# Ledger of designs, part 132: VH-VL binders against NAD kinase (nadK)

Target 1, 268 residues: NAD kinase (nadK), of Syntrophomonas wolfei subsp. wolfei (q0aze0)
Amino acid sequence: MKIILVNNRFKENTEKKAQEIAGQLSALNVEVIIDNGLDEPYAGTVDFIMVLGGDGTMLRAARRYGQRAIPVLGVNMGTVGFLSNIEINELAEYLPLILREEYSLEARMMLEVAVFQQQSLLTRVFCLNELLLRSNSPRMLSFALEISGQKLEPYRGDGLIVSTTTGSTAYSLSAGGPIADPQLDAFIVTPVASHIINKRPLVVSPEREISLHLLEEREAIIGIDGQIKMDFGAENRVLIKRAPHPLLMVNLKAKPFFTSIDRSLQRQ
Short names: E, the ipSAE of ESMFold2; O, the ipSAE of OpenDDE; V2, 0.75 times the mean of E and O plus 0.25 times the DockQ between their complexes.

## First folded at step 9 (VH-VL)

Design N98 (from L6 with light chain F35L; framework fv_ixekizumab; at its last look DockQ between E and O 0.80; V2 from the best seeds 0.00; counts 0 for: pae E 3.8 > 2)
Fold by ESMFold2-Fast, scan of step 9:
Structure N98 (fold): chain C 268 residues (1-268), chain A 122 residues (1-122), chain B 112 residues (1-112)
Amino acid sequence: as target 1 above (268 residues)
Amino acid sequence: QVQLVQSGAEVKKPGSSVKVSCKASGGTFSSYAIHWVRQAPGQGLEWMGVIIPILGTADYNQRFKGRVTITADESTSTAYMELSSLRSEDTAVYYCARGHTWKTSHGYFDYWGQGTLVTVSS
Amino acid sequence: DIVMTQTPLSLSVTPGQPASISCRSSQSLLHSIGLNYLHWYLQKPGQSPQLLIYLGSNRASGVPDRFSGSGSGTDFTLKISRVEAEDVGVYYCMQALQTPLTFGQGTKLEIK
């Protein structure tokens, strides 16, 4: 059995804790690979992934490994978030269940983002939360949105978010999008500061293809999960689809999504 | 509280096909693998195959490959086993069973359906 | 395919006496992490099979402590310390190390 431990080496004590956990797993005859974000993703076969950290570390793990159909467990290191399932001080209690495969899985849809220059593919990236198109200057964008070949009336504003249901509580929420049950598969398309008053958030089938391009030359960027940033100009086009494989998230204990989000919103 | 409920008994002619359903209630349908096992009258248990609903993938016993298809409909929490080109030797009770794990192997069957008798006769 | 062989094929036991069933696999069922992917089921007359023992030696929920499983690798044993009338049926071992999953031929337990 081979496990990847994903951590953020820049967090105090996180790398030391990862080494301690690796020692505990080795004592159980488990081979451990540590991924601290500095190198290429581990390319070999892997049975399980433990993410040691907050939601940001989980988003990185999802981009690196989410398409491999490998169970991913979020282990909270003290950071508040929605993507961790157990606390670090509970890990020893749950290790026997992990090894016996006595846990449930939640499939979380991911986005496949393909960025083109004219008809040439520049890059393909997967993500768990969202793609954000935004202006990189004080000038608002004019851009076109197509949904499965259907051309919508032009958008004018600061940008657009195309989100998974998991991402509904991230940037999409801040821009006025709905809170979605992460067990549903859907795209949430949320305008950012639209100057066209009738542009509403859209909830669309995950089988649809979403295409974006600028109608005028502007300084813009594409943001992926708030972690990857790419320049985007009028010669570029982005195509967004449901990724081929969902992220398989490990559920070792009940995580009450609705009561958790309700509590968070009442305290703001 | 997990329960697997199968469709009712069927009588089929040789050369036809049969599709047996297995509806799961209680718990999360997509988290587990659903296996199909048959038992001919007075004989032992024979594993036919498995569906992993969360991935939409299936694996089959080579003995039945080409004749058996196992599918799942997550919207109705129902797994299906379709067996084609039926022969008299296919007369058996067909069971669905839940593996404790999402994988095609390793699973122990913690819940079983009540069984569906399929009789193949002319 | 992994071949599973059970002995005996039938067993008659006086109530209160012990019973023992053997199951042998054609290759080791022991995984490198220390788990044996062997499970035991009981099929009572007219009923679906039910789980008795999983991963070699663990009793399933609701299974009385008179049932125990032991063994590792290729040789496994199911023991009933004191047989009761409700224990009548056919016992099957199953390997789950790899597909196709395979069962032993079954052991029929009867009361004298």
Scores: ipSAE 0.681, ipTM 0.855, lowest interface PAE 1.8, mean pLDDT 90
Fold by OpenDDE, look of step 10:
Structure N98 (fold): chain C 268 residues (1-268), chain A 122 residues (1-122), chain B 112 residues (1-112)
Amino acid sequence: as target 1 above (268 residues)
Amino acid sequence: QVQLVQSGAEVKKPGSSVKVSCKASGGTFSSYAIHWVRQAPGQGLEWMGVIIPILGTADYNQRFKGRVTITADESTSTAYMELSSLRSEDTAVYYCARGHTWKTSHGYFDYWGQGTLVTVSS
Amino acid sequence: DIVMTQTPLSLSVTPGQPASISCRSSQSLLHSIGLNYLHWYLQKPGQSPQLLIYLGSNRASGVPDRFSGSGSGTDFTLKISRVEAEDVGVYYCMQALQTPLTFGQGTKLEIK
């Protein structure tokens, strides 16, 4: 068995714990690769991904490895979030099940985000939470939203979020988007400070495609999961689709989503 | 409690196809592998193949030379096994079984269907 | 394919006496993590197979403690300390190390 431990090199406690766990797993003849984000994603075949930290670390792990259809376990290390399944102090208890591959999986839809310069593809990224288009100045943007060839009325505002249902409890929520059942596959399109006060979020079928482009020459940025940033201009287009593969999240213990929402939100 | 309920007995002609269903209840269907095992009259058990519903991927015993197709419908928690180009030697009781792992191997079968008799005769 | 060989193929046992079934694999079933991917099933007359022992030595839920599994690598043994009438049926070992999964020939246990 080969396991990737994903941690954050900027979080010393996660690094230390990764080393400790690596030692324990090695003693059990498990090959361990530690990914602290410094190097490129490990390209070899692995059986399991263990994410040590919080939601941010999980999002990074999802972008790096989510397309490979590998089980990903979130191990919380004292943070508040929605993407961890067990606590670090529970790992010892569940380790035998992990090694025996006796666990449930939950498929979480991811986004495929493609950014173009005219007709040329600049980058393609898979992400778990959301794509954000926002102004890079204090001025509002004017941009076009197209859903499966249907052109909506131009948007004016600070920006727009296209989120998965998983991402519904992230930035989309702060922008006034609905909370979505993570077992549901859908896009959530949430305006950010629209000049139209009553501009409502859209819940869109995962079978559709979403396109965005600016209607004026203005500086904007694209943000992905709050971690990746790139410049976005009038000559750029972004195409958002459902990723061809979901993230396979490990479910070692039941974690009721809706009963935990109030608790989690109160802690923020 | 987990239950696997299979479709009823089938009588088929040589050269035809049969499709057996296996409906799961009482558990999480998508999180476990569904295996198919057959047993000819008075004979032992033979593994036919497996599907991982959450991935939609299947693996087969090559002994069947492509005659077996295993599918799953997550919305109905039902797995299917279709065997084509039926021969007399395909006469057997066909079982679905749940693997205790999500993978194609390493698991043990903790729950079994009641079996489906398929008789192939001229 | 991994070949599984059971011995004996049949045995008749007086109630209260012990029974032993051997299962041999053509290659080691011991995984690097220390687990043996060898499982035992019992098929009672007219019924579907049922899990008896998993991973070599673990009794499945509801299985009496008179059943025990032992062995490692290529040689495994199922033991019944005191055979009862309800133990009648065919016992199968199965390897799950790799596909295709393969079973032993089965061992038919009868009561004298």
Scores: ipSAE 0.588, ipTM 0.839, lowest interface PAE 1.1, mean pLDDT 93
Fold by ESMFold2, look of step 10:
Structure N98 (fold): chain C 268 residues (1-268), chain A 122 residues (1-122), chain B 112 residues (1-112)
Amino acid sequence: as target 1 above (268 residues)
Amino acid sequence: QVQLVQSGAEVKKPGSSVKVSCKASGGTFSSYAIHWVRQAPGQGLEWMGVIIPILGTADYNQRFKGRVTITADESTSTAYMELSSLRSEDTAVYYCARGHTWKTSHGYFDYWGQGTLVTVSS
Amino acid sequence: DIVMTQTPLSLSVTPGQPASISCRSSQSLLHSIGLNYLHWYLQKPGQSPQLLIYLGSNRASGVPDRFSGSGSGTDFTLKISRVEAEDVGVYYCMQALQTPLTFGQGTKLEIK
């Protein structure tokens, strides 16, 4: 068996803990790869991914490994978020179940994001929470949104968020979008409005294709999961689809979503 | 309580096809592998194939490859097995079974359907 | 394909006496983490198979403790410490290390 341990290199306590856990797993004849974000994603066959940290560390794991159909377990090391399943002090208790593969999986929709310059593909990335288009100057953006070829009236404002249901409790929420049940598959399109734009959030079928481009020259940024930034200008277009594979989240311990909303949001 | 309920018995002519359904209730459907096993009269158990609904991935015993198609409909929690080009030796009871895991291998079958008798007679 | 061989193919036992069924695989079913991907089922007359033992030695829910599984690698044994009338049926071992999953030929247990 081969497991990836994902930790956050900017939090020193997670590096030490990852090494300790790797030692414990190796003693059980489990091969361990540590991914602290510095190296390229491990390309070989992997049976399981264990994320040590909070929601941000899970987002990186999802972007790196979410399309590979590998079970991913969130292990909380402090602040309770939306994406952890067990606490670090419970890991020893659950390890036999992990090794025997006695757990269920929950599918979480991901976005596939393709950014173009003119007609040429520049990059393709996956994300778990959201794509953000925002202004990178004091000026508002003027931009076009198309949903499956249907052109909406132009947007004008600070930007736009295209979120998954999992991302509904992240930046989309702060911008006025709804909280969505993460068991639903949908896009949530939330304007980041200034005083000039009066557009409401949209909930859109996961089968749709979403396209964005600027209507005039402006400095803008595409943000992915609040962790990756790319310059975006009038020569660019972004196409957003449901990713081919969902993130497969491991469920060892029941975590009722609705009864935990207030507590989880306060902790973020 | 998890239950697997299969479609009723069928009588088929050689050369035709049969599609057996397996509806799951009382538990999570999508994250567990659904296997198909058949048993000819007086014979042992023979594994035919498997589907993992959450992945949409199917795998087949090569003995049946080309004749067996296994699918799943998550909205109805139902798996299907279709066997084509039927022969008299395909007369058997066909079972669906739930593996304890999401993988095509490693699973033990903790729940079984009641079986569907398919009789192939000219 | 991994071939599973059961012995005996038929077993007649006086109630209250022990029974033992052997299952041999053509290759090791032992994973390096110590798990054997070998499972046992009972098919009572007129019924679907039911799980008895999983991963070589673990009893399934509701299975009496008179049933035990042992062995590792290529050789496995199912034991019934004292046979009851309800234990009649056909016992199958199954390997789940790799597809195609394969069963032994079955062992028919009868009461004499």
Scores: ipSAE 0.397, ipTM 0.778, lowest interface PAE 3.8, mean pLDDT 90
ESMFold2 (binder alone), look of step 10: mean pLDDT 93; pTM 0.955

Design P12 (from K9 with heavy chain Y32F; framework fv_bermekimab)
Fold by ESMFold2-Fast, scan of step 9:
Structure P12 (fold): chain C 268 residues (1-268), chain A 123 residues (1-123), chain B 107 residues (1-107)
Amino acid sequence: as target 1 above (268 residues)
Amino acid sequence: QVQLVESGGGVVQPGRSLRLSCTASGFTFSNFGVHWVRQAPGKGLEWVAAISYEGSNKYYAESVKGRFTISRDNSKNILFLQMDSLRLEDTAVYYCAKDHLWFGRSSYGMDVWGQGTLVTFSS
Amino acid sequence: DIQMTQSPSSVSASVGDRVTITCRASQGISSWLAWYQQKPGKAPKLLIYAARSLQSGVPSRFSGSGSGSDFTLTISSLQPEDFATYYCQQANSYPLTFGGGTKVEHK
């Protein structure tokens, strides 16, 4: 059995904890690869991925490994989040179940984001939460949104979010988007500070292709899962579709989504 | 340089067929939808047909539907218009034109045009 | 089909004049309108797309406005090279349709 341990080396001694866990797993004859975010993703075959950290670390793991159809377990290191399943102090209890493959999987859709400069593919990124297009200056954007070749009324405002259902509780929520059941596959398209008063969030079939481009030269950026940032100008175009594979999230214990989000909405 | 060059126009008899070609150079032809637009002598522009960048979607003006067939060969950078059952009202200069936006499933406008090829009739 | 009506069919103008050309769609086309310039014996040239987006290399004296069904092309200070025929074209849906054209000619 080969396991990747994904951690954030900069977060509260997570690197030290990753080494401790790697030693424990090696003692059980499990081969361990540590991914602390500094190098390219491990290219070899692997059986399981353990993410040690909060939601941010899970988002990075999903971008790096989510398309490989490998079970991914979120292990919380102290900060409560939506993407972890067990706490670090529970790992010893659940480890025998992991090694015997006695767990269920929850599939979470991902976005495939292709960014072009002119006709050249600049980058292709997979993400779990969302793509954000936003202005990087005081001037509002003017941009076109296409859904499967259908041009909508032009958008004027600060930007737009294209989100998965998992991402419905991230930036899309802050911009007025709906809370979506993560077990549903859909795109959620949420305007950011639109100057057109009746622009509403859209819930769109995941089989559709969404594209964005600027109608006027402006300083804008594309943000992916709040972690990747790229300049975006009138010479750029982004194409978004459902990624070929969902992220396969490990369920070792029940985590009730709706009661969790309901409690979170009553906090700050 | 980015350019489109039409060929295949000429003098034809009513009821006959003619195939127009448009050769593209200076850009990646396979990334763009392309159009045929015609203009009768002394008249305005009339859109005729379009084909998507990958070739799977084709569109026609009602006046030519069932008589004209648009096609493309991306390996050779060539756009075609097969014109069957030609009528006197098909007399025009035929332009090919490239969509402004790459990988578009719909058109925003046409930014590069050929010089045109004339189709006329003899008795 | 969406019908595009341009007015006027011709306009007589002098260098330095402000020229306004209008285009009406028979149904709503959002902002999906392009403007073209055509000189005698030449192919059309794209000036504006998406109603108001100026094509690269087109002088700033050209501007577009409007949305829905009513659109305007404005030339703020006519230059000698601007005497030409101008066409609007809806890009909202297939089949694409052009207006009848507006000829800008010398007084």
Scores: ipSAE 0.646, ipTM 0.843, lowest interface PAE 1.9, mean pLDDT 91

Design P21 (from K9 with heavy chain H100Q; framework fv_bermekimab; at its last look DockQ between E and O 0.71; V2 from the best seeds 0.00; counts 0 for: pae E 4.3 > 2)
Fold by ESMFold2-Fast, scan of step 9:
Structure P21 (fold): chain C 268 residues (1-268), chain A 123 residues (1-123), chain B 107 residues (1-107)
Amino acid sequence: as target 1 above (268 residues)
Amino acid sequence: QVQLVESGGGVVQPGRSLRLSCTASGFTFSNYGVHWVRQAPGKGLEWVAAISYEGSNKYYAESVKGRFTISRDNSKNILFLQMDSLRLEDTAVYYCAKDQLWFGRSSYGMDVWGQGTLVTFSS
Amino acid sequence: DIQMTQSPSSVSASVGDRVTITCRASQGISSWLAWYQQKPGKAPKLLIYAARSLQSGVPSRFSGSGSGSDFTLTISSLQPEDFATYYCQQANSYPLTFGGGTKVEHK
């Protein structure tokens, strides 16, 4: 069995804990590849991906490995979040189930984001939560949103979020978007501080293609999963579609999404 | 230099056919939707037809539906307008024009235009 | 079809004048309107798209405003090269339609 162990070396104690776990897995005849986020993704074949950290570390793992159809387990390192399944102090209990492949998988849709500079592809990335377009100055943006070639009324405001259903509880929620069952496949399009009072969030088929471009030169950025940031100007365009493969998330214990979000909304 | 050059206009007789061509240079022709727009002598602009960048979607003004056919050859950077059953009302300078936005499924405006080719009638 | 009504048909102006041209759509077209300039014997030139977005290379004295059904093109401080015919064009849906044109003439 070969496992990628994903961590963030700059977070307190996570690198040391990753080394401890790698040693324990090696003693059980498991080959371990450590990915601390600094190098290119591991290119070889692996059987399992174990993510040590919070939601941010899981989002990085999803961007790097989510399209490979490899089981990904989120192991929480003390930060409350939605993407981990077990806590670090529970790992020893669940490790035998992991090694025997006794777990279920939950498929989570991802976005494919293609960013163009003029007509040239600048980058293509996959993400689990969202793409954010936002103003990077006090001036509001003016931009066009197309859904499968249909031009909606121009958006004027601070920006827009195009989210997966998994991302519905992330930045989209903070901007007033709906809470979505993460087992549904859909895009959620949520305006950020729209100057037009009637701009509502949209829930759109995942078969649609979404595009964004500026209608006036402004200082803007695009953000992907809150971790990748790029300048965005009038010469740029973003094309968004459903990624070819969902992220396969390991489910070792029941994680009650609806009661968790209900508690969060009531601050209980 | 980005340019479009029309050709194929001339003097025709009513009821005959004529094929206009528009040759593109200085940009990636296959990335843009393109249009035919005409202007009768001393009159205003009238949109005639459009074709998407892939060639799969075609649009026509009601006055030319069933008589005109728009097509493109992306390998040769050429736009065509096949004009059948020509009428006196079709007398005009015919312009080809490029959509402003690349990979667009809809038009925002036409930023590059040819010089035009005149279609007129004898007798 | 969406009819575009442009007014006035002509306007007489002098260099330095502010010129205002209006365009009305027969139904709502959001902000999907373009403005073109056509000089005698020349092809049209795109000035403005999406009602207010200035095309690259177009002088800032040209500005557009409006949304829905009523739109305006304004030329502040008219220059000698601005004597031309101006057209609006809706880009909301096919078939695309142009206004009748406004000729800006020497006073």
Scores: ipSAE 0.700, ipTM 0.868, lowest interface PAE 1.5, mean pLDDT 91
Fold by ESMFold2, look of step 10:
Structure P21 (fold): chain C 268 residues (1-268), chain A 123 residues (1-123), chain B 107 residues (1-107)
Amino acid sequence: as target 1 above (268 residues)
Amino acid sequence: QVQLVESGGGVVQPGRSLRLSCTASGFTFSNYGVHWVRQAPGKGLEWVAAISYEGSNKYYAESVKGRFTISRDNSKNILFLQMDSLRLEDTAVYYCAKDQLWFGRSSYGMDVWGQGTLVTFSS
Amino acid sequence: DIQMTQSPSSVSASVGDRVTITCRASQGISSWLAWYQQKPGKAPKLLIYAARSLQSGVPSRFSGSGSGSDFTLTISSLQPEDFATYYCQQANSYPLTFGGGTKVEHK
């Protein structure tokens, strides 16, 4: 059995704990690859991914490995968010179930984000929560949103969020978007500080293609899951669609989404 | 240099068809939607037809629907307008024009125009 | 079809004058309006798109405003090269349609 351990090198005790867990797994004849963010993603075949940390570490793991159809378990090391399933102090209890593959999986839709410079693909990234377009200057943006080739009235304001349902409880929520059931597949399109009072959030079929481009020369930023930042200008266009594969999240411990909403939001 | 050049205009007799061509150079033709726009002598501009960058979506003014056919050959960088069942009111200078948004499926303005080719109906 | 009505049909003006041209759509077109300039014997030139976005290379004395169904092109200080005919065009939906034009001519 081969497992990737994903950790955050810069968090309290996370690196030491990852090495301890790797030792325990090795003693059980489990091959372990540690991904602490310093090396390129492991390219070989693996059976399971264990994420040691909070939602931020899970977002990085999803970005690196989410398209590979590998079970991913979130193990919380401190502040519980929306993406961990068990606590680190429970890992020993659940480890036999992991090794025997006695768990269920929940699929979470991801975004595929393609950023172009003029007509050339500049980069393609996958993300679990959201793409943010925002102004990087005192001036508001004026930008066009197309959904499957259909133009909406131009947007004017600080920016726009295109999120998954998993991302509905992240930045989208702060900008006034709805909380969505993460078992649904959808885009949630949420304006950020819109100057147009009736620009409401939209819930959009995951089969749509979404595109964004500026209508005036402005300094803007594309943000991905709050972790990747790219300059965005009048020469750029973004295309967003559902990623080819969902993130496969492991469920070992019951964590009812609706019962836990208030508690989970307070810890964000 | 970004350029569009129309050809195929002339005097057209009753019952005849005419095919206009527009040759593109200096830009990647297959990335852009393109249009035909006409202007009768001494009159204003009239949009005639458009075709998407890949050629799948075609749109026509009501005045030419069923009579004109827009098409493109992206391998040769050529836009066409096949004009059947010509009428006196089709007398005009015909311009081809490029839409400005690459890979766009709707119009964001026509930023490059040809010099036009004259079509005259002789009744 | 969306009808586009321009006014006035012509303007007599001098260099330095402020010139205002209006365009009205028969139904709402959001902000999807373009302005073109055409000089005699020449093809049209795009000035403004999306109602207020100035095309690259177009002098800043040109500006556009409006949304919904009422739009304005303004030339803040007319220059000799601005004597021309101006057209609005809705780009909201196919079929695209032009206004009737406004000829700006020297007094």
Scores: ipSAE 0.367, ipTM 0.761, lowest interface PAE 4.3, mean pLDDT 90
Fold by OpenDDE, look of step 10:
Structure P21 (fold): chain C 268 residues (1-268), chain A 123 residues (1-123), chain B 107 residues (1-107)
Amino acid sequence: as target 1 above (268 residues)
Amino acid sequence: QVQLVESGGGVVQPGRSLRLSCTASGFTFSNYGVHWVRQAPGKGLEWVAAISYEGSNKYYAESVKGRFTISRDNSKNILFLQMDSLRLEDTAVYYCAKDQLWFGRSSYGMDVWGQGTLVTFSS
Amino acid sequence: DIQMTQSPSSVSASVGDRVTITCRASQGISSWLAWYQQKPGKAPKLLIYAARSLQSGVPSRFSGSGSGSDFTLTISSLQPEDFATYYCQQANSYPLTFGGGTKVEHK
């Protein structure tokens, strides 16, 4: 068995724990690759990905490895979030199950985000939570939203979020989006400070495609999972669709999503 | 530079056929819907036909429906308009135009136009 | 089909004048209206799209307003190069349709 341990090099506790766990796994004849985000994603074949940290680390892991259809386990290290399945102090207990591949998987829809510059592809990213378009100035944006060829009324406001159901408890929630069942595949389109009072979020079929572009020359940015940032102007376009592969999240421990929402949100 | 160049216009007899071409350069042709728009001498603009970026959707003005066929070859960056059963009222300069909408099936305005090709009839 | 009624058909103006052209749709087209400028012997040029968005390179003296069925193109201070024919075009749905045009002429 070969495992990638994903941690954050800027978090010393996760680095130390990764080294410790790597040692333990090696002693069990498990090959371990540590990904602390410094280098390019490991290109070799692996059987399992263990993410040590919080939701941010999971998001990074998902972007780096999610398209490879590899089981991904979130191991929480003292943070509050929605993307970890077990706690670090529970790892020893569940390690035998991991090694024996005795676990269930939950498929989580990801976004495929393509950003273009005058019809040239700038970047293509798979992400677990959301794409954000927002103004980079005190002025409102004016932008066009198209869903499967249907042109909606031009949006005016600070920005727009296109989120997965997984991402519904992230920035979309802060912007007034609905909390979605993570077992449901859908896009959530949430306006950010729309000029239209009470502009309602849209719940969109994962079979549809979403496109965004600015209608005026304004300074804007694209944000992906709150970790990737890029400038976005009138010469750019975003195409969003369901990723061809979901993230395969390991479920070792049942977590009641809806009964834990209040608890999780109160701690954030 | 972004450019569209029409060709194929000329003098025809009523009832005959003519095929117009429009060659695109300077942009990714396959990413945009394209249109034919015509203008009779001394008259206004009339939309004729449109085709989506991938060519799967075609739209026609009622005045040309059943007679004209729009098509495209994305591998060669060419737009076509096959005009059959031509009528005197089809006399016009025919423009090809690029739509602004990327990867869209609808229209967002035409931001690039060719210089047009003239179709006239012999009496 | 959506009919576009453009008015006036012609307007005489002088350099420096404020010029207003109106376009009415037979049904609601939201903000999906484009304005074009055409000079004699030349292809049309896109000025405004989505009712009020200026195309890149278009002078700020051009502006568009309106939504639903009534739209306006305004040239705040007419310049010599602005003498031309202007067309509105609905981009709400197929078939696309143009207004009849407005010729801006020298007074």
Scores: ipSAE 0.249, ipTM 0.727, lowest interface PAE 2.3, mean pLDDT 92
ESMFold2 (binder alone), look of step 10: mean pLDDT 92; pTM 0.948

